# Designs tried in a protein design chat: VH-VL binders against Ras guanine nucleotide exchange factor D (gefD). Part 9

Target 1, 231 residues: Ras guanine nucleotide exchange factor D (gefD), of Dictyostelium discoideum (Social amoeba) (q8is19r433to663)
Amino acid sequence: GSNIIAQQITIIDNEMLMAIPPSQFLHKSFSKESKSPQFHDMVSKFNEWARWTSSEILSKEKLVERVVTLSFFIDLAKSCVELGNYNAANAIVGGLNHSSISRLKLTWERLSTKVTQDYDRLLSLFDLSMNYKNYRDEIKSTKAKIIPYLGLFPKDLIAIEEGNDNFTNNNLINTEKFRLLYQTIKKIQSYQQPLFTFKTSEPIKQYLKNISNGLSEEKDFHSISHKLEPR

## First folded at step 15 (VH-VL; from x02 with heavy chain T55V)

Design y03
Fold by ESMFold2, look of step 15:
Structure y03 (fold): chain C 231 residues (1-231), chain A 118 residues (1-118), chain B 112 residues (1-112)
Amino acid sequence: as target 1 above (231 residues)
Amino acid sequence: QVQLVQSGAEVKKPGASVKVSCKASGYSFTRYGINWVRQAPGQGLEWMGWISTYVGRTFYAQKVQGRVTMTADTSTSTAYMDLRSLRSDDTAVYYCARDRWYEGMDVWGQGTTVTVSS
Amino acid sequence: DIVMTQTPLSLSVTPGQPASISCKSSQSLVYSDGNTYLYWYLQKPGQPPQLLIYKVSNRFSGVPDRFSGSGSGTDFTLKISRVEAEDVGIYYCMQETQLPYTFGQGTKVEIK
């Protein structure tokens, strides 16, 4: 079931989150891979989760298999949300929303009503409007463990850096800018907690670590999608 | 202070329509869907349908399919349930309830009494 | 539709004594994600329903620990270890495993 897979994804994502030193968020270091290798490892895996989602659905030539696979990934994203892994959940939703997937009308219309509800709930959670208001409200929850959507932190840190001068009039240090940076980094560190809850399944974990080997290239998604459902 | 505030009681004749409002406050209206649940006098709870406040998609219970329309107005943070072709067995208290996803219906309106009598 | 059957339909209890309510579904409530979507609600006199337990055994925020849910598959139980005056009302089980959502008939709990 999707609960077991979500647990292994969360183990993998948490290991990567725990490995990021705070220096990779300083001085816009996250903009350069050479200055932020652990941060970029996690970003790369986020993109891999998204590509995995799209590629698996597109690999199913038969409509029935494609519907089952689409349903599985919606359930998987939901399971990730339940575990507090918003990073992987958002990645999977990104893969579901890829234009090559969203166009598959025959596949989408055959989803059960429950799966369709869950997809709508995922869309509302990760809505971009109002600076991710729904997501930002969600992560203030009382969940014991949260793996946040990591891609939002560079945006926040850049906004603080560019929206505030280092010095005020008369060359006084702008302490408010540095307080804002510190609070954001401290918030990131608050998510870097050990994970004691889940049993590791080494076969599943190794499969998930190596999923790139079997994935179609994104450049091919549109062609594959058109062959499956020409519209 | 999350709240759902419903419109006032209605008395209707058979064949008429009723539109119940449910105004949300204290949270982002598009974050959570809305369920509608009714309770006839002396009876249990009956689910009528669900609306996604983000997408606008609806699912209705078969018993009311074709007679009910649920809508959501994001500009006023208000959900509506319009029940048409009323009959005496539609007499009930109508509740809106927030869809907290896998946690269930966590916040309920106070209910709207609809009485259908000739 | 999944039929939810509660027993007993009414229960009179002395304050401080335990209470137990059974709920049986006509089909398994285990969903394909491995979860069981069985819920318990309490409707106090003159009030709308309020959530007590979600997904079989999880207490909703603010619900006292004297309430506990258990069960699997098709058979579920709500237990109140020591009934208090504030626990008076009608208890409903409900499933969200599939649409339409369905409730049990309710169990009225009264204090003597």
Scores: ipSAE 0.858, ipTM 0.940, lowest interface PAE 0.6, mean pLDDT 91
Fold by ESMFold2, look of step 16:
Structure y03 (fold): chain C 231 residues (1-231), chain A 118 residues (1-118), chain B 112 residues (1-112)
Amino acid sequence: as target 1 above (231 residues)
Amino acid sequence: QVQLVQSGAEVKKPGASVKVSCKASGYSFTRYGINWVRQAPGQGLEWMGWISTYVGRTFYAQKVQGRVTMTADTSTSTAYMDLRSLRSDDTAVYYCARDRWYEGMDVWGQGTTVTVSS
Amino acid sequence: DIVMTQTPLSLSVTPGQPASISCKSSQSLVYSDGNTYLYWYLQKPGQPPQLLIYKVSNRFSGVPDRFSGSGSGTDFTLKISRVEAEDVGIYYCMQETQLPYTFGQGTKVEIK
């Protein structure tokens, strides 16, 4: 089931999270790949999870197979949330929300009621409104392991850097700005925890690490989608 | 503090309708859906339906399909259950309960007694 | 619809003694994601139901460890290792594997 795949995705995401040194979050280093290679590896994999989701659904020419695949990815995102892997869950939801997927009305209409409920629950969790309020409230939970949505940290760090001067009006060091930066970095580090609960399945892990090798390009998604469901 | 506060008891005639309110506080109302569950006197629990407070989608138990409408008002953080064409076997305590997803129904309202009598 | 059947329907227990409640479903509660969505609720006199156990065996926050859930497939059990006065009420099993959600008939637990 989807919980086994979610475990392997979580192993992969955690390995990448553990590899990011704190220096890659300083001085907007994340804006340049040469200054933040491990951060960008994880961002690239996030985009691969999203593209994988969309590409697999679009690869199913038969409606029945496409419905099964759509259902699987909704269950997979749910399994990731249950394990505390919000990064992969958000990536998968992003792939499900891609315009080329959301337009597949024949496919979406055939989901079971249970899968449809779960999709609605995923949408509420990752709602953008109020600066990701539902997500931010969720990760305050008592789950033993959390892999946070990585893309939110550059947004927070840029807001602190641009919203605060380095020096006060009296030309003293603005200690509040540096306190805010420090607190954010410590929060990131608190998520960098070893993962002890899942056994690695090397065949599944190898497949997941190399998924980009067989995926359609995003530029082709709209054409494929319209061929599958012309209306 | 997370809580669900329901409207007060109702006495109705057969054929009338009733609308029960369920006001949420202490959490983001759109984060979690709402289940409605009823309990006839001396009887067990019966699930009536579910609403996504974020999307507005509803699923209803077949027994009440066609007679029930569940809504959510995000501006007041209030869910509503409207049951029409009341019958004597609709006499029950009606509960709203927060949908905590795979963890189940973790927070329940105090219940609203609806009595249908001639 | 999945029918949930509880046994016994009523149970009178000497304080400090164990209690055991059976719940059987008309079909497997194992969902395609690999989980089993079987829950236990307690309704104390004059109160709304409260969650005790989720997904067969997980105690909800604040639930004493004298409560334990077990089972698989179609057969499930709630055990109370030492019944206390505060445990009096009606216990319900419930499934969320399929809509509509369905409850067992309830098991009334009382002190002798």
Scores: ipSAE 0.849, ipTM 0.934, lowest interface PAE 0.7, mean pLDDT 91
Fold by ESMFold2, fold request of step 21:
Parts: sequence; C-alpha cells; structure tokens
Structure y03 (fold): chain C 231 residues (1-231), chain A 118 residues (1-118), chain B 112 residues (1-112)
Amino acid sequence: as target 1 above (231 residues)
Amino acid sequence: QVQLVQSGAEVKKPGASVKVSCKASGYSFTRYGINWVRQAPGQGLEWMGWISTYVGRTFYAQKVQGRVTMTADTSTSTAYMDLRSLRSDDTAVYYCARDRWYEGMDVWGQGTTVTVSS
Amino acid sequence: DIVMTQTPLSLSVTPGQPASISCKSSQSLVYSDGNTYLYWYLQKPGQPPQLLIYKVSNRFSGVPDRFSGSGSGTDFTLKISRVEAEDVGIYYCMQETQLPYTFGQGTKVEIK
C-alpha cells in the first residue's frame, strides 16, 4: 500500500539529507550547484517527486484508472506526513496542485469522501500564508523522525546573511550573525539522523531512484491534460 | 492551551432551528477541521458531520442531510452547526471535536444541550 | 455504514484488577494506505469523550501505559492492566475508515 512506498521514499530522502555537509549551508553556497551538489541533489529529487505525481496521473487515459491514481498520490502524501517526511509530502502536494492536474474536474469529483478530506488536510498543512505557519508549527511535533521541507532553509539563511553585516561599526566581528547561522545549521543537523525503522526493498527503492526515466516532460502536461478532459 | 468552547444550552420547539457555536483557541484554527458529534439522553455517540476549516468543504451524516449546515468563521476562529426543522429526537448534547487527522478527535468542546419539546 | 459492536455492555471490576473490552466491526477496518482506523474513547461521568487509543494500538499523549489496544481486521480489544478509580466511565470504539464515522454502543466500566 501507500505506507510501504512512503517508507522507501523516506529512506531515499533521508540518505540525501544525511549526505549534505554543513559547508553547503554556509556563505550562501546553496545558491550555486557547484558549491552545494548534495543540497541540489535533494532539491532535484523533490522536483522529481512532484513531476512523478503529475505525470502518473496524466498517463491514465481511462477515468477510473486516473481516479485510482489521484487517490493513491493523496494517500501517499498522507503516509509521508505520518512518517515525518514533510519534504516528499510537500513535493507530492505540489504535483497534485499543478494546473494541468487541478483542472481535471471529472477525476477530482470522483474521489471518495475520505480521500477528499485528506486532500483538504494536506492543503491546510502546506498553506503558504503567515510564512508557512501551519507547516512550521507541525514540525515542532514529537515525531521520532522528521525530514523537513528543505526549500525553507535557504530562505531563512538568506535572511540572516542579508540582514546582518559581518563586521560591526568598529570593524569587530558581528558575533550575533554567526550565532544565528550556527543555530540554524544545528537545527538542520538535528534532522540528520539515521533510519533504523524501515526495511529497504531494493526493487522498490531502485524504481523510485530511477523514476525520471519514462516520465512525460512538464512541457507536455497541458496538452495531455486537455486531451483527457477538454474544457 | 488548546480549547473548544461551545455556546450555552438551548430549548426549542419542534420545527425551529438551532445554531451551536464552537470557539477554538490555542492553535491555528484553519490547521484542523471540526467534527460534530451528538449524544441523545442515555444513548451513545452519533457523528453528524465534518467541516474543513481551511477549504470550507462539508460532509454530513445521511440522517441529517438537508437539515444541517456547518460553517467556519476564520476571523473569529469559530465553527457553527445550524440544525433546522428540529424534531423531538434531535434532543441531545452536541459536541464539536477537533479533527487531528489520523490521530482522531483529540480535543472536544464541553457540549451544548439542545432540548426539543412541544 | 460500518456497524461497531462492543462486548460486554457493562463491566464491574475490583480496583487493581484487569479489564478487557471487545469491539467487532461489520467489515474490515483496514484501509488501502495500510492503516487500520480504529479508535478508543473514554467518556467519564459528566464529561465529553476523551481520546485513548488511535489506529488500534497507539496511546494518545498523556494516556497511561496501563491502557493497551490490539486487534486486526474486524476484531479489536482494549485492555486495562490494572483498573483505577479514575478509569470509571463509558468506553467507545469508533472507526474512521469510511464516512459516516461510527461508534460502538459503549461499555460502562464501574468499580465494585
């Protein structure tokens, strides 16, 4: 079921999270891929999770199959939230919210009430308003393992870098800036914990690692969507 | 401190309507939905419906479909349940309960007694 | 609708002794995501219900470890290893596998 797939996604995301050295968060290194390759690998996989979601739904020509696939990805995002993998959950929600998916009225109308409730709950969790307040409150939870949405750390680190000079008026080192940076990096490191909970399924893991092979390109999503459900 | 505080007891005649309020505090109101559950005197619990406080979508139990409207006012962090065309068998304590998703209904209001009598 | 049936409907226990409550559903509560959405609530006298157990066996925060849930498919059990005076009330099982959500008829637990 979706819980088994979510476990393998979480293993993959955690491996990428564990691989990011702290230097890739320093000196705005995350702004350049050559200075932050492991960080960018995880960002790239996030985008791949989103594209996978959209592409799989659009690949189903028959309405019944498309409804089942849409339902599966909503359940998968929920399963990721249950495991504390907010990075993958947010990526999947992004794929569900792609304009080529959200317009599929015939498909969305046929969801069960339970799946529809779960989608609304996912939307509330990842709501952008108030600087992601619902999400930020959520990750303060007591879950044993959290894989945070990685994309928020650059925003926080840029705010610290741009809002503080390296030196004070008297050319002394601005220790408050470096304290803020250190605290943020320590928070990231607190999430970099090994997983001992899940068994790896090598066939599923390899499929998920190679998911971009065979996916429709995003440029084609609009055309496919209109063929499936004309306005 | 998370709380759901409901409006006071109501006495109604058959055919009237009642609107029960449920004010949330101590959390982001739009983060979690609200269930409504009632309990007739000496009887068990009956789910009446659910509202997404974020989207405003509702699902109602079939027994009350067509007679109930659930709403949420995000500006006051208050959910409402409006039950119309009241019958004597609508006499019950009405609870609002926070939808904590897969963890269930984790926080309940104190209950609102609605008495429907001739 | 999924019918939830509890046994016994009433239970008198000596303080410090174990108690066990059975809940049976009219159909499987296993959902396609791999979860089983069965819950236990306690309603103490004059109070609203309170959550004890979610998804069969997970204790809700602050619930003492003398409470445990078990079961699968259609058959579920709540156990109290040592009943205390504060445990008096009506226990309900409930399912969230599908709408409408449905409760068992309740089991009243009293002290002898």
Scores: ipSAE 0.854, ipTM 0.938, lowest interface PAE 0.6, mean pLDDT 91
Fold by ESMFold2, fold request of step 21:
Structure y03 (fold): chain C 231 residues (1-231), chain A 118 residues (1-118), chain B 112 residues (1-112)
Amino acid sequence: as target 1 above (231 residues)
Amino acid sequence: QVQLVQSGAEVKKPGASVKVSCKASGYSFTRYGINWVRQAPGQGLEWMGWISTYVGRTFYAQKVQGRVTMTADTSTSTAYMDLRSLRSDDTAVYYCARDRWYEGMDVWGQGTTVTVSS
Amino acid sequence: DIVMTQTPLSLSVTPGQPASISCKSSQSLVYSDGNTYLYWYLQKPGQPPQLLIYKVSNRFSGVPDRFSGSGSGTDFTLKISRVEAEDVGIYYCMQETQLPYTFGQGTKVEIK
């Protein structure tokens, strides 16, 4: 079921999160892939989760199979949210929202009412309006272990680095800048914690690590989508 | 503090309509949907429907399908339930409740008494 | 529609003693994701309902640990280990496994 797959995705995402050294978050290192390879590996996997979602749905020629697959990915994103893996959940929602998927009206109209409610709830959580306010409120209120959406860290870190001088007017070290950086590093490190409750399934984990080997390329998505539902 | 504040009591005749408001405060209104639940005098709870405050999609209980319209106004953080063609058995306290997803209905309005009598 | 049946419909309990409420559904509440969407609410006199337990056994934030939920499939139980005066009211089970959401008929709990 989707909870077992979500657990393996969360193990994979957490391994990547824990592998990112603090230096990749400083001096705008994340802006250059050569200076932040582990950070960019996790970004690349995020995009792979999204492409996997779209590709699997588009691979189902029969309408009944396509509806089952669409339902599964909505349930999978929900299971990721329940586990605190907001990074993978947002990636899957991105794949569901791809134009080649959203246009599949015959497929979407066959979803159950429960799955349809859950999709709307996922959309509200990851809404980008008001600077991701719904997501940010969710993360602020949570005390449990999570894997945050990685894409919002660069904004905050750039603001600290560009908004503060290293030295005050008296050529003293600007302690407020370094306090802000310290707080940010502590926040990132608070998410870099091991998972103790999930059992690894090595066959599922290896499949998920290598999903790019079998995916359709995004350039083909619209052509496939129009063949499936020619409206 | 998260609150749902409902409009005041209403007395209606059979065949009329009633529109109950539910104003949300203390949270992002579009983050969570709204359920409507009613309770006839001396009776239990009956779910009437659900609205996504983010996209406006609704699902209604069959007993009220065709007579109810649920809406959400994001600019005022207010949900509405419009019940038409009222019958005496629509006499109840009407509650709005926040949809906290898999955690259930975590915050409820104070209730709106609707009395339908000749 | 899933019918929810509560037993008993009324309890009179000596303060400090345990209480137990049964809830049975007309069909399994287990959803394909592995979750069971069974909830318990308390409606105190003159108040709207308040959430106690979600997904069978999880206490909602701020709910005392004297409340516990259990069960599976179609059979569920809410237990209060030591009933206090503030626990007076009507207890409802409810399911969200499928629409329409449905409640049990309620169990009124009073202090002797």
Scores: ipSAE 0.842, ipTM 0.935, lowest interface PAE 0.6, mean pLDDT 91

